# Designs tried in a protein design chat: VH-VL binders against Protein PARTING DANCERS homolog (PTD). Part 2

Target 1, 248 residues: Protein PARTING DANCERS homolog (PTD), of Oryza sativa subsp. japonica (Rice) (q6l5b5)
Amino acid sequence: MERSTHSTGWTCLPPPPPEPAAPGRGVCAMSTSWRDKQQPSLINFIAAFLAANSYRLNFLSISPDFIFNNGELSVAFIFETNWDCQNEGAVFSRVNMLKRQLKHLYVVVAVPTKEQNESFNRSYHKYGMKLGFPTFVPVTDPEMGFEKIVKIAHALGVCKQQDIISRLKNEREQAVQCTDSFLRVLTSIPGIDNHDANALAQAIGSIEAIAKASKKFILENTDLSTDKAETIVRFFRDPQYYLSPKIN
Short names: E, the ipSAE of ESMFold2; O, the ipSAE of OpenDDE; V2, 0.75 times the mean of E and O plus 0.25 times the DockQ between their complexes.

## First folded at step 1 (VH-VL)

Design A4 (framework fv_amivantamab_arm2)
Fold by ESMFold2-Fast, scan of step 1:
Structure A4 (fold): chain C 248 residues (1-248), chain A 119 residues (1-119), chain B 107 residues (1-107)
Amino acid sequence: as target 1 above (248 residues)
Amino acid sequence: QVQLVQSGAEVKKPGASVKVSCETSGYTFTSYGISWVRQAPGHGLEWMGWISAYSGDTNYAQKLQGRVTMTTDTSTSTAYMELRSLRSDDTAVYYCARDFGSEYAFDIWGQGTLVTVSS
Amino acid sequence: DIQMTQSPSSVSASVGDRVTITCRASQGISSWLAWFQHKPGKAPKLLIYAASSLQSGVPSRFSGSGSGTDFTLTISSLQPEDFATYYCQQYDSFPITFGQGTRLEIK
């Protein structure tokens, strides 16, 4: 296989979606083998969360853990609900196989303890920091992790649908970034407002690229403060960072 | 019982096209990819390409790009491989194989289809 | 493309023998290697996946080892039905590539 010099990102064309930022009807497929390994309380949370966000849930025998269909776009997820310190390479191996089959793949990893977080960071440094490898999103609990999965799927789906509409109307000459889908994800970061989110969308262009950006890169390409740049980097890389207080 | 059943042997003239089918049963068709592999007489196994039964995405061996097309029909759980502009060196047994993709590849194979290109 | 090289190209052995076949990748493939048995007139049969995992239904005399670039298939006590051609396959990346095969024949 040839080495790729280009990273996979999505392109969002204007005009911004005319609909409110709320997600439309879509389909979520959950792996039956993944489902059977999880606690029933987590499955119940996921089912309720999907229903509240207008997604139909299907249980299917699929290779990733989740696949979201929104319009013509499919986005896949691997969801590790409790990091296994004894099998540090296992998830990266699975990711390496699935990235061959899937254009859009994200990996969400729950690391509830300091030991698990340190183990994950060692593995990510060794196996995950490669050109063409998908985005990893560490989280402290599975419920928060699934909420991030839905936000990412929605953002990508909205942007792809807008791209399709623009193509059908022969508006492909307009090279402008999608703002509405970016705003929903980025403003979920504490301390980041609509102005900050717009600056990030215009300067960097994709959620995947923002998630992979260094603090220095954000500071050099935007007018965001050092504190805000650090918050963004921490949001995507630090599993100890909380979006809201959690009990239990 | 998981099964992949291929279409029967074909004899073609140089320059013709051949389309081989692979009917699947015993599993959820869209959960796996299908790879196509061939073996010319006296040669080893050669990978031709892969198709996702879920997305329809394909990846073809560079040597065959422009001559091969892989498709699926979800309603019949069938994969197809069409090879165009046939040459005598395309004479081979053609296999379809279920490509799991995550932990292992090619766990179930079709019985093979002999394609002879001559005269 | 990742080139897979098997050795030996052929091996002659007797029933009860321990047989070892090796496979070398031109670049690192972690553990993304499978071993197949191929008999004339039949489809190839998966024996080992992820370099060392035994496929369900395959006899325990078959084992695989290795990681990175160097891999080995071992048959601990050869049986009459084991005379066949064996192939390694990398599935780390596209294009999928096979070794040239090792023919196991009766001595």
Scores: ipSAE 0.006, ipTM 0.424, lowest interface PAE 13.3, mean pLDDT 79

Design A5 (from A1 with heavy chain D99E L100Y E101L Y102G S103D S104T G105Y F106Y; framework fv_amivantamab_arm2; at its last look DockQ between E and O 0.01; V2 from the best seeds 0.00; counts 0 for: pae O 9.7 > 2, off the site)
Fold by OpenDDE, look of step 2:
Structure A5 (fold): chain C 248 residues (1-248), chain A 120 residues (1-120), chain B 107 residues (1-107)
Amino acid sequence: as target 1 above (248 residues)
Amino acid sequence: QVQLVQSGAEVKKPGASVKVSCETSGYTFTSYGISWVRQAPGHGLEWMGWISAYNGNTNYAQKLQGRVTMTTDTSTSTAYMELRSLRSDDTAVYYCAREYLGDTYYFDYWGQGTLVTVSS
Amino acid sequence: DIQMTQSPSSVSASVGDRVTITCRASQGISSWLAWFQHKPGKAPKLLIYAASSLQSGVPSRFSGSGSGTDFTLTISSLQPEDFATYYCQQANSFPITFGQGTRLEIK
């Protein structure tokens, strides 16, 4: 009596598919060169912070220190973690180079001391920076600076999405309004119903085009009766039709 | 209203440690730092150190390095200052003060002070 | 470390008097200077920040001036409640440092 040991193969259920990225999840690319210049504690902080905010961190060889990609929107950041009062020009040279290449560029500068803050303020004017192009964000603490970076990136991403949604909504509303107006005009013609109006809309597309359409064209491209086609042509082209008492 | 309330007076022996608390209210705790300042009898104000309530970064006066530890508890919005290896010359009133982590670094609100007496 | 030196160490004045206290920094601190009033048994009170900005709630008889290394606190007309010790403090860099204080006493 051979005891067939049924090895119940515990089929390791494949890990559940990664939960769909919560709206606003993106990728943060960090410059490897920037990373290598920072304290490990700051990098760890950034990694943890990004993770907590549903960003994926990638290390890449990029010119900016950070690039946030939220869908179609890319935001670049220069992040100076320790302002050097003796080398002020280096940051601005880099800014001038990158601002020509990047549409969305922010410069975050850590100025923990009042001396550094004053130096930064003076240098800002000295190097002819235009207010708001790019946007400069002085901070007292690098960690706070990074928090602001994430907030800016997130805000811009959300704003872009809202703009698209709003635009689409407006376009839809306009389309509906146009359709309604179109239908109202056509259905005001005696004997023309909603079906007829829709057929005309589909076949010809505009009131102006209908007004110019021949009877033959209407009959060839719609299911309208000869009488209805004639009525439409008369409505738009026959002045006497307009003057004739509205057959209630 | 912004308030900083410190723990009560302490009497310690030389070599002991003291931990003073500073409970804060009326503002976002993590948006500010806390500085500690002391005044010994007959002397002026002496800055002891600073801590960020945001990230826990600290800066201590050099003369107190190794003896002082500043901490924060964000859950209770409380700052702590521990001074170890107490000496008679550590007898002083100790103050906590709020310092904004922004465009200014000024002590705009203060605790009421805590007297620490070190005596044999 | 930046040393802050106040002058005078003490001053006697009467109610209504104009009082001037000076503070000198050992190096340039731009406008990163604050003035405090301190009374016995009370916490220090911020009077002036950024060398010349009056703290909210502080009477207008208090004013600050100066930049770089030399700073001045002025009380235009001394009131009875103004008798106290005054301190300058640099906020330019760590370590934070105070002046030695100026005791303002009634004449």
Scores: ipSAE 0.008, ipTM 0.518, lowest interface PAE 9.7, mean pLDDT 85
Fold by ESMFold2, look of step 2:
Structure A5 (fold): chain C 248 residues (1-248), chain A 120 residues (1-120), chain B 107 residues (1-107)
Amino acid sequence: as target 1 above (248 residues)
Amino acid sequence: QVQLVQSGAEVKKPGASVKVSCETSGYTFTSYGISWVRQAPGHGLEWMGWISAYNGNTNYAQKLQGRVTMTTDTSTSTAYMELRSLRSDDTAVYYCAREYLGDTYYFDYWGQGTLVTVSS
Amino acid sequence: DIQMTQSPSSVSASVGDRVTITCRASQGISSWLAWFQHKPGKAPKLLIYAASSLQSGVPSRFSGSGSGTDFTLTISSLQPEDFATYYCQQANSFPITFGQGTRLEIK
């Protein structure tokens, strides 16, 4: 093979950029200050996951931890990868400041231990409910948290402009209802305590998903007893419970 | 060091068209939208439309619908605004502006402006 | 379309004065409002976003307040470089609209 006058090496050509009409899912901007605080293994996971899902990753100086943009809508995320039980007020103070600057904001919080999950739930009831916005999404671990971030961004980002508004309202209502009343609803079920409610939250995540879950699925993915799993299925499926909810 | 540099002044006759360029630097072009805003002599600021640099989707001011086309070239990080069927009341300084914190439509960086004069 | 109405249309003031400019939206826009400074021969400059957030590099003598429909820009101690035209801009929804402008003139 001839040596090129332009000194083009076999590895020096970047892939051609896609044409403007060629589809990708969008661009993910990651905060450089957030990135520099994380374990390299998490950053490698995020980069690989974004590439596998056709997102272009950029590292930028931005105020939230992530912004996803597909040209129809941008969605911002705060991502707490390890909940600090001793400094929860700083998280909610940051959320309050950013919600004034960002129209579409989600907060994803990794709570891998029972103590962190309990701390987050107390802090959410103390601080987060007063905010009224944005949506908070607790997760078991950072990898699951980032997968949910991409799922949320993708679901919002593929809608037409009119459908985007309708979908955001539906997601906000579902997320707010789940977050605001999740533990209240679950612990109102006879025989279901805070431990059981947290196990359901960690394994299944939303009231809507729990309502659709089979008894077998609950038993396989939580530490709940057969009697407790049956009680949950009955609560959500029984017309007397679902259509005539208990009053206080 | 975000910078938006626009093409030079233009003189056009009524009925012609004009295409103004806005070359950007210092940021990731495809992550932000671009709006075009004009100011006629003795008047205030008028928003003309917006374009996504990611996929080229647009939203135009209703009074300009059908006469304006906004495009981007991602390989040069440049936005373009073309206004057709020019009238004398299209005489204005035309600005490109980048949105602040995507989807918020606060215009944090502006081009220097391009004077377009429409005269017979 | 959301109409933005500024008051007054012009202000005559001296260096050191406190100046206030108001902006009213024809419908509620929450806090989705920006203020711009525009000098002859220059591009507009963002001063305030989200009604009250100061843009980087803007002197702290500038402040914004308000929510809903009524908004105020305040310059606490006017400096020689502050003589310009000021515009409010709603960022709530398309089409994006500006106030008609307030000219701040040297007395």
Scores: ipSAE 0.167, ipTM 0.611, lowest interface PAE 5.8, mean pLDDT 81
Fold by ESMFold2-Fast, scan of step 1:
Structure A5 (fold): chain C 248 residues (1-248), chain A 120 residues (1-120), chain B 107 residues (1-107)
Amino acid sequence: as target 1 above (248 residues)
Amino acid sequence: QVQLVQSGAEVKKPGASVKVSCETSGYTFTSYGISWVRQAPGHGLEWMGWISAYNGNTNYAQKLQGRVTMTTDTSTSTAYMELRSLRSDDTAVYYCAREYLGDTYYFDYWGQGTLVTVSS
Amino acid sequence: DIQMTQSPSSVSASVGDRVTITCRASQGISSWLAWFQHKPGKAPKLLIYAASSLQSGVPSRFSGSGSGTDFTLTISSLQPEDFATYYCQQANSFPITFGQGTRLEIK
């Protein structure tokens, strides 16, 4: 059955819904070649669903079928709307090429009949279960498939944003803990006060670096006295140096 | 076996509303769309719109926009079509039909039809 | 909207005759055309989809052909149960549109 006509555009494509005045979730790019192979009812459903979820729809010449960009990341999709039992394996070759270009790629496959589902499962076990291959998501119909696409794109955006926030929080918390530990270690050295510890932090910056520093280096890079510099060197390097409440 | 069973005949006055039901069985309700098609006496078939049984998304014929509402109840596998501000030219047999949405598009199973008569 | 025009509007035939009904689309619709049989008091019945694919359970005497704008439904040897109204329907774009119907009547 030939899917496209000379009337591609108006005949096969409803106009995209206008972007809502409220802040949107992001942008969805649809492949023009994929679009031209689909039923008008599916394109209309997709446009309406995207508008309802505050995505702007653009038609572009792209290699995957869809690319979603929500500001935090871009995620791409291959969308097989009706599995072809006579061409098992073809989609997996396309996946292998596209995964080289795309950091986030998902494959959604509609398998409305038992025969199509069995055919897909055979092909997936043969070609799709490889290290580094993307997630394959079987669905029973194209509408469910597209809803799943939007849910995946949104969830990835939320997870990425939360990961960034969590990473920044953990990095800030870790930095505070490291600073406190640094000052505590240095002030545990007899004769070294908070002012001395802060001077060492500003000039040298790490416990490891201070432990390896020569007396001369400490004196040349800080305002510490000769006695304090020697105490620090002895604390880290003298094998007989120990702190004990009872030293005779 | 796939079956679509519609509610019974209705007689309404001009300006009233009618709500026709289409109860389905024998397939996964959420895997197919439902179209509504009507036929006025002595006229041909006229498409009114469709609804997705999965999420309730609709597409209505422009002529009926603002007067028609299509809904579904997934718990009962039933589709509904409500037509408001009825006129005498809305007298027709109303059909629900299951849509196949895949590499092709067609209506494979139909309800028996519901006669709606609009008269004063 | 895509306009679907059927011809003839009615045809009179006898059992055993070959009957041909045509349908013309105002725009190219590739092969996205279906044929329906409609009998009084019954729901429409799908006969042909994708211009030439016979629906399961439909007798082999029914066949469809055509692509683009011109389509034909053929009944190779008319049977008594075939007297009905036949409709073509385009599946290419919204809104879905039907032909005006062809009435097949007994001679």
Scores: ipSAE 0.005, ipTM 0.385, lowest interface PAE 16.6, mean pLDDT 79
ESMFold2 (binder alone), look of step 2: mean pLDDT 92; pTM 0.934

Design A6 (from A4 with heavy chain F100S G101P S102F E103Y Y104E A105G F106M I108V; framework fv_amivantamab_arm2)
Fold by ESMFold2-Fast, scan of step 1:
Structure A6 (fold): chain C 248 residues (1-248), chain A 119 residues (1-119), chain B 107 residues (1-107)
Amino acid sequence: as target 1 above (248 residues)
Amino acid sequence: QVQLVQSGAEVKKPGASVKVSCETSGYTFTSYGISWVRQAPGHGLEWMGWISAYSGDTNYAQKLQGRVTMTTDTSTSTAYMELRSLRSDDTAVYYCARDSPFYEGMDVWGQGTLVTVSS
Amino acid sequence: DIQMTQSPSSVSASVGDRVTITCRASQGISSWLAWFQHKPGKAPKLLIYAASSLQSGVPSRFSGSGSGTDFTLTISSLQPEDFATYYCQQYDSFPITFGQGTRLEIK
């Protein structure tokens, strides 16, 4: 399998500073220190896989190994590509430092051999199963590990996007209700029609603001007549205006 | 905008050392490596080694292992290449180049530094 | 070490000719191959990277192809400024290695 065939769409220059990404797109930052320790074939695989999944790759001086950003959520990863049986505590020390700084952190560990898997399991049970520690994801090889990293980043980005959509839908529904209530209250005032109510909505914007507005303020910011402005002021400030017998 | 500017020509005696500088500008220094390449008169391009401007990790050509040292100074965005125990066959034009072995390679080069080794 | 072998070592051509230079790697390097133009008194200039990607500012008459072990640089219609020495370079793995160069000269 030639990795060179997957270089289409990849950029040779660092991407610009993070911008709102199109749905399904994002930016992947790779640690330069981590990159320099890896086999070139793995880096080539990663670049091709990211390009195939519409991620832009940027090399940066960062503390975790990878940070994925899709415009809404940043997810960090520690990626151990070949578990070191001679230094079982190194990863957990690094995790302890980074978990305090990063809201979303995952640790992916490649354990290609039975000895490495057994060593990792012992260390994980001793150090990794603590309150507040991130999720650890063991994999059999580095390429599978990176595929899993991208899947996790995508899944978390989709969940965050759905939460934002739900919030915006609720905000739009509330805004419509407020506008309808505003127009309904204003048109209930004798002599005030839909045209007058819309002019007040555009110039002043809220029932609370209109209720506090002076006659002079209404006249200076709208084309309403002096009589209409006075009627509005009285409506909000004189609760007995419509309850009293006609006196004039 | 992106520029690599090297120190001036040097004339050395056999057995001496030479240190060539490569001052960079117009990009984030720690995002790229620096490769050193030389060309002796009548010969082709020969890669000498590479240094990460982020980690300081180096990789040297086997032929030069033990007498070449590459360093960086992040505060001045400058890379250095020191070659010791100079021989007459080290006479060459020495180049620094902005490099990431995982990008497009050596895309921006210094102007070159002529080092002449003669008795 | 990956050995890079270029063919031919020199070629004589006329303005307007199609020129082809080949480069062979001693082992698979995927597409991690670059082509450089080198003129006396100047630094080498990157023409092609990732085997087939044209560097910004380089004329479209230059093109690269190939993958794995066999690569080709083509100049579709040779211009006077194209007479130079051309080098292929692999950057798949350390140590980085160059071909011996192909000298393109006037017929």
Scores: ipSAE 0.006, ipTM 0.415, lowest interface PAE 13.7, mean pLDDT 79

Design A7 (framework fv_amivantamab_arm2)
Fold by ESMFold2-Fast, scan of step 1:
Structure A7 (fold): chain C 248 residues (1-248), chain A 118 residues (1-118), chain B 107 residues (1-107)
Amino acid sequence: as target 1 above (248 residues)
Amino acid sequence: QVQLVQSGAEVKKPGASVKVSCETSGYTFTDYGISWVRQAPGHGLEWMGWISAYNGNTNYAQKLQGRVTMTTDTSTSTAYMELRSLRSDDTAVYYCARGWDYSEFDYWGQGTLVTVSS
Amino acid sequence: DIQMTQSPSSVSASVGDRVTITCRASQGISSWLAWFQHKPGKAPKLLIYAASSLQSGVPSRFSGSGSGTDFTLTISSLQPEDFATYYCQQANSFPITFGQGTRLEIK
């Protein structure tokens, strides 16, 4: 899954530093009907290769053969593992249907013999022009074909990583505003200044945790005076402060 | 033209190891995998394992697991098969075969006779 | 392991005859089956792949049929050069397995 949005306004810790781009991390969905038509050895190779490249594999009922997802970007693949010279139009019919539904669609076709390659080239010239020359990748080895699929998905994922980095910068800007709110709440406590609020933020980190803290806990984990620790405990625990309009 | 040329015949004692080479030409070596298949005298064909020349991934027959190692050298377009702890029932003609999907062994080496005798 | 059973183990035929060889898999292998011709002193030769696809350069008198568990290789008009041993091979799962072979001999 994608990360859940941070929506609890009571905690405003700075986000961690920007993380390095993780290569190729995402999710790969494989068609169950495609899987069931393939050699088990090829499926085992695919599963191992995806794991080695940090993709999680899910088996799903989908119309293309594969869908890769790296956040918001999805790229779909048709993977023809052995070109059928007796049914040259079949894959192009699938492409015609799916290209209208999918923004990013690539077709990988295994053509292991010269006869199959010539057959494929004839079909591509015949149908390609009418279909707007969708991206076709002929290969001679199904394993190489799948490696090219992952390479394409990874290249698109690297471009998506730039968007993720941009989002992280925006989240950092929003977190600065949230930290200001945290300090405002703490300094609203009578006798607590900005220095005290910063010490509480660094040692304890959250308003909820501070509100639940005992006087002893505050004294053991911060350099605040006994009087200030008592004031904080009273502010969050004493009904006279909590229920009084004078305290906010 | 596509050609697979294997190393010459070997005579080994029980317990020894043998390493057979398969030098390829006439195609891009990394576009295909290489399977190894053997035939003992008077018996049928037996698959030993497969190696991808593209990424070096291997898959071995279970009964040979631990005794067989397959490797490739892309700089010389050559595949190798090493079989250890030889027994008399390992006496066979050993073939390398080019294949891409495990079902199209379209070009084969000439075969290497390995004789294991005391 | 998937066991491949060929029948007959041997067959005698004359030039011009129609010859059929059968292969049965112990479990379903879809169309992941190949046929090979093997002559003494030579390497095996691929004839048919994907159960019914004729390999480039192989004479059209050879044909393959079947799917699932039952497969047939047919030679429509036997020629002198066709006398050999024929093997089926499954590629559905590892380990790859061959039939025991069918020896085609002159009558």
Scores: ipSAE 0.007, ipTM 0.393, lowest interface PAE 16.9, mean pLDDT 78

Design A8 (framework fv_amivantamab_arm2)
Fold by ESMFold2-Fast, scan of step 1:
Structure A8 (fold): chain C 248 residues (1-248), chain A 122 residues (1-122), chain B 107 residues (1-107)
Amino acid sequence: as target 1 above (248 residues)
Amino acid sequence: QVQLVQSGAEVKKPGASVKVSCETSGYTFTSYGISWVRQAPGHGLEWMGWISAYSGDTNYAQKLQGRVTMTTDTSTSTAYMELRSLRSDDTAVYYCARDTYEYLSGDAFDIWGQGTLVTVSS
Amino acid sequence: DIQMTQSPSSVSASVGDRVTITCRASQGISSWLAWFQHKPGKAPKLLIYAASSLQSGVPSRFSGSGSGTDFTLTISSLQPEDFATYYCQQYDSFPITFGQGTRLEIK
C-alpha cells in the first residue's frame, strides 16, 4: 500500500499511456542454401516485397528457410516452393527436427497443380498429422506463399506487442486505484468533498505538497473557498484538528 | 578471419563529394548487409544508411536523403558510400559495419571497419 | 524516428566498481537493442545484442537487461580496459538510432 520515503508526503500519478504498435517493421533472415535453390525471379520478388513492408533482409546460413524477428517474438518458416513427393521423407524429417528446437514454426507448401495438392495431402495424412504443430499452410504459388509468410510473421508480432500493451493498461488501472486512495485522504478532511479533492490533486498533486502549501497558494491555484483553504491548512498544521472535526 | 578494411583519410573542400570504400573478406559478402555510421568530433554515433549486398536495396537516414548513395561491387566484395555537397559539419570519422543476424536473435553490427577520417575545410 | 536517451552522460568509477548505464527509447522497441563500447582511435565494439545476449568474446562481467522502452547495461566488476564511451542502439526500425553516449571515466 504505502511507499516509504524520507519525506512525509505520498503521491500517485498514472503511468503514461502505452505507445501505438509499430506495424510492419522487423528483420527477416533468409537461408542462403534455400536462396540458391530458388528461381532468381522469386528471390527478387521476396527482396522487393520485404523492402515494401519495411523488413530488413539478411542472407545467412540458418536451418529453417526463414526467420522473422518482430518485437520479442522470433518466427521460423520452412518454405517448399514446389511440392515433390520424392522429397517427402526429407521434408517431414526436417520439420520434426526443427519443431523441437523452435517455439514458433510454420510450414508453407506451394502446390500449384491438383496432382501436387492431392500428393501433399496424402503425405500430410501419412506423416504430417503426427507432428501436431507446427501449422502447415498450403498455397497455390510461391509468391502468394511468401506474402502469407510475411502476414503470419507480422500478425504474431502484433499479438506479442498487444500483450505488452495489455500489461501497461493493467499498470495504469493500478495507478488509478492509488489515486483513489489519495482522494480518500483528502475527503476525510471535514467539509472537503470529491470536487475539492480532485481540484487539489490536479493543482498540487501530492499530500506532502498540500500539507506544506500556504493558504494563499491553495487560493491562487484552485477555486476553493477561503474557508476550505483554511480548513486544509489547519488540518495539516494543527495536530489536534483531525481529532475534533467541527468546522465553524 | 572476418575483416572490413576502409579506404584512407580524405580532405575535401565544401561542395565536393567523397566516396569511401569498405572491402570485406572472410565471409560470404552477399549474405550480410552493410551499414554506414559516422561520428563528428565531440559528437555521438550517427547512422547514415544501410545496403543489401545481395539486392542492392538501400535505406538512408532522412537528413542525408538526396546527398548519399550507397553501392556494392560483389566481384570485389566491396561496399561504397558517396556523400555529395559536403559541408564543414560533414567532418567526421566514417565507419562501415556488417549487420549480423544470430539464430533466433536480432540484427546487430558485429564487425566494423577501422574508420575513415573525412575533413571538410577550405 | 525513435529517440534514444542515455543516463548518465558521464560516470566516474574505480576499478572493481559495479557500473550501470541506462537507455530509454521514445517508443517500444521490444528487445531490439544493442550496446557498444567505443574507445578513441578505434572502431566501436559490439558488447550486447537483443538487449541481453552477450556477444562472443565479450567478458561475462558485461550484462544487459530490459525490454520495451527501458534498458540497462551493467559492468559487475570494472577493469582498467573498460574505461570508454558506451552507446545503446535500437534496431527495431529504420532509421537506426543511437543514444548520445555515456562516458565512463576513471575516478
Scores: ipSAE 0.007, ipTM 0.402, lowest interface PAE 12.1, mean pLDDT 79

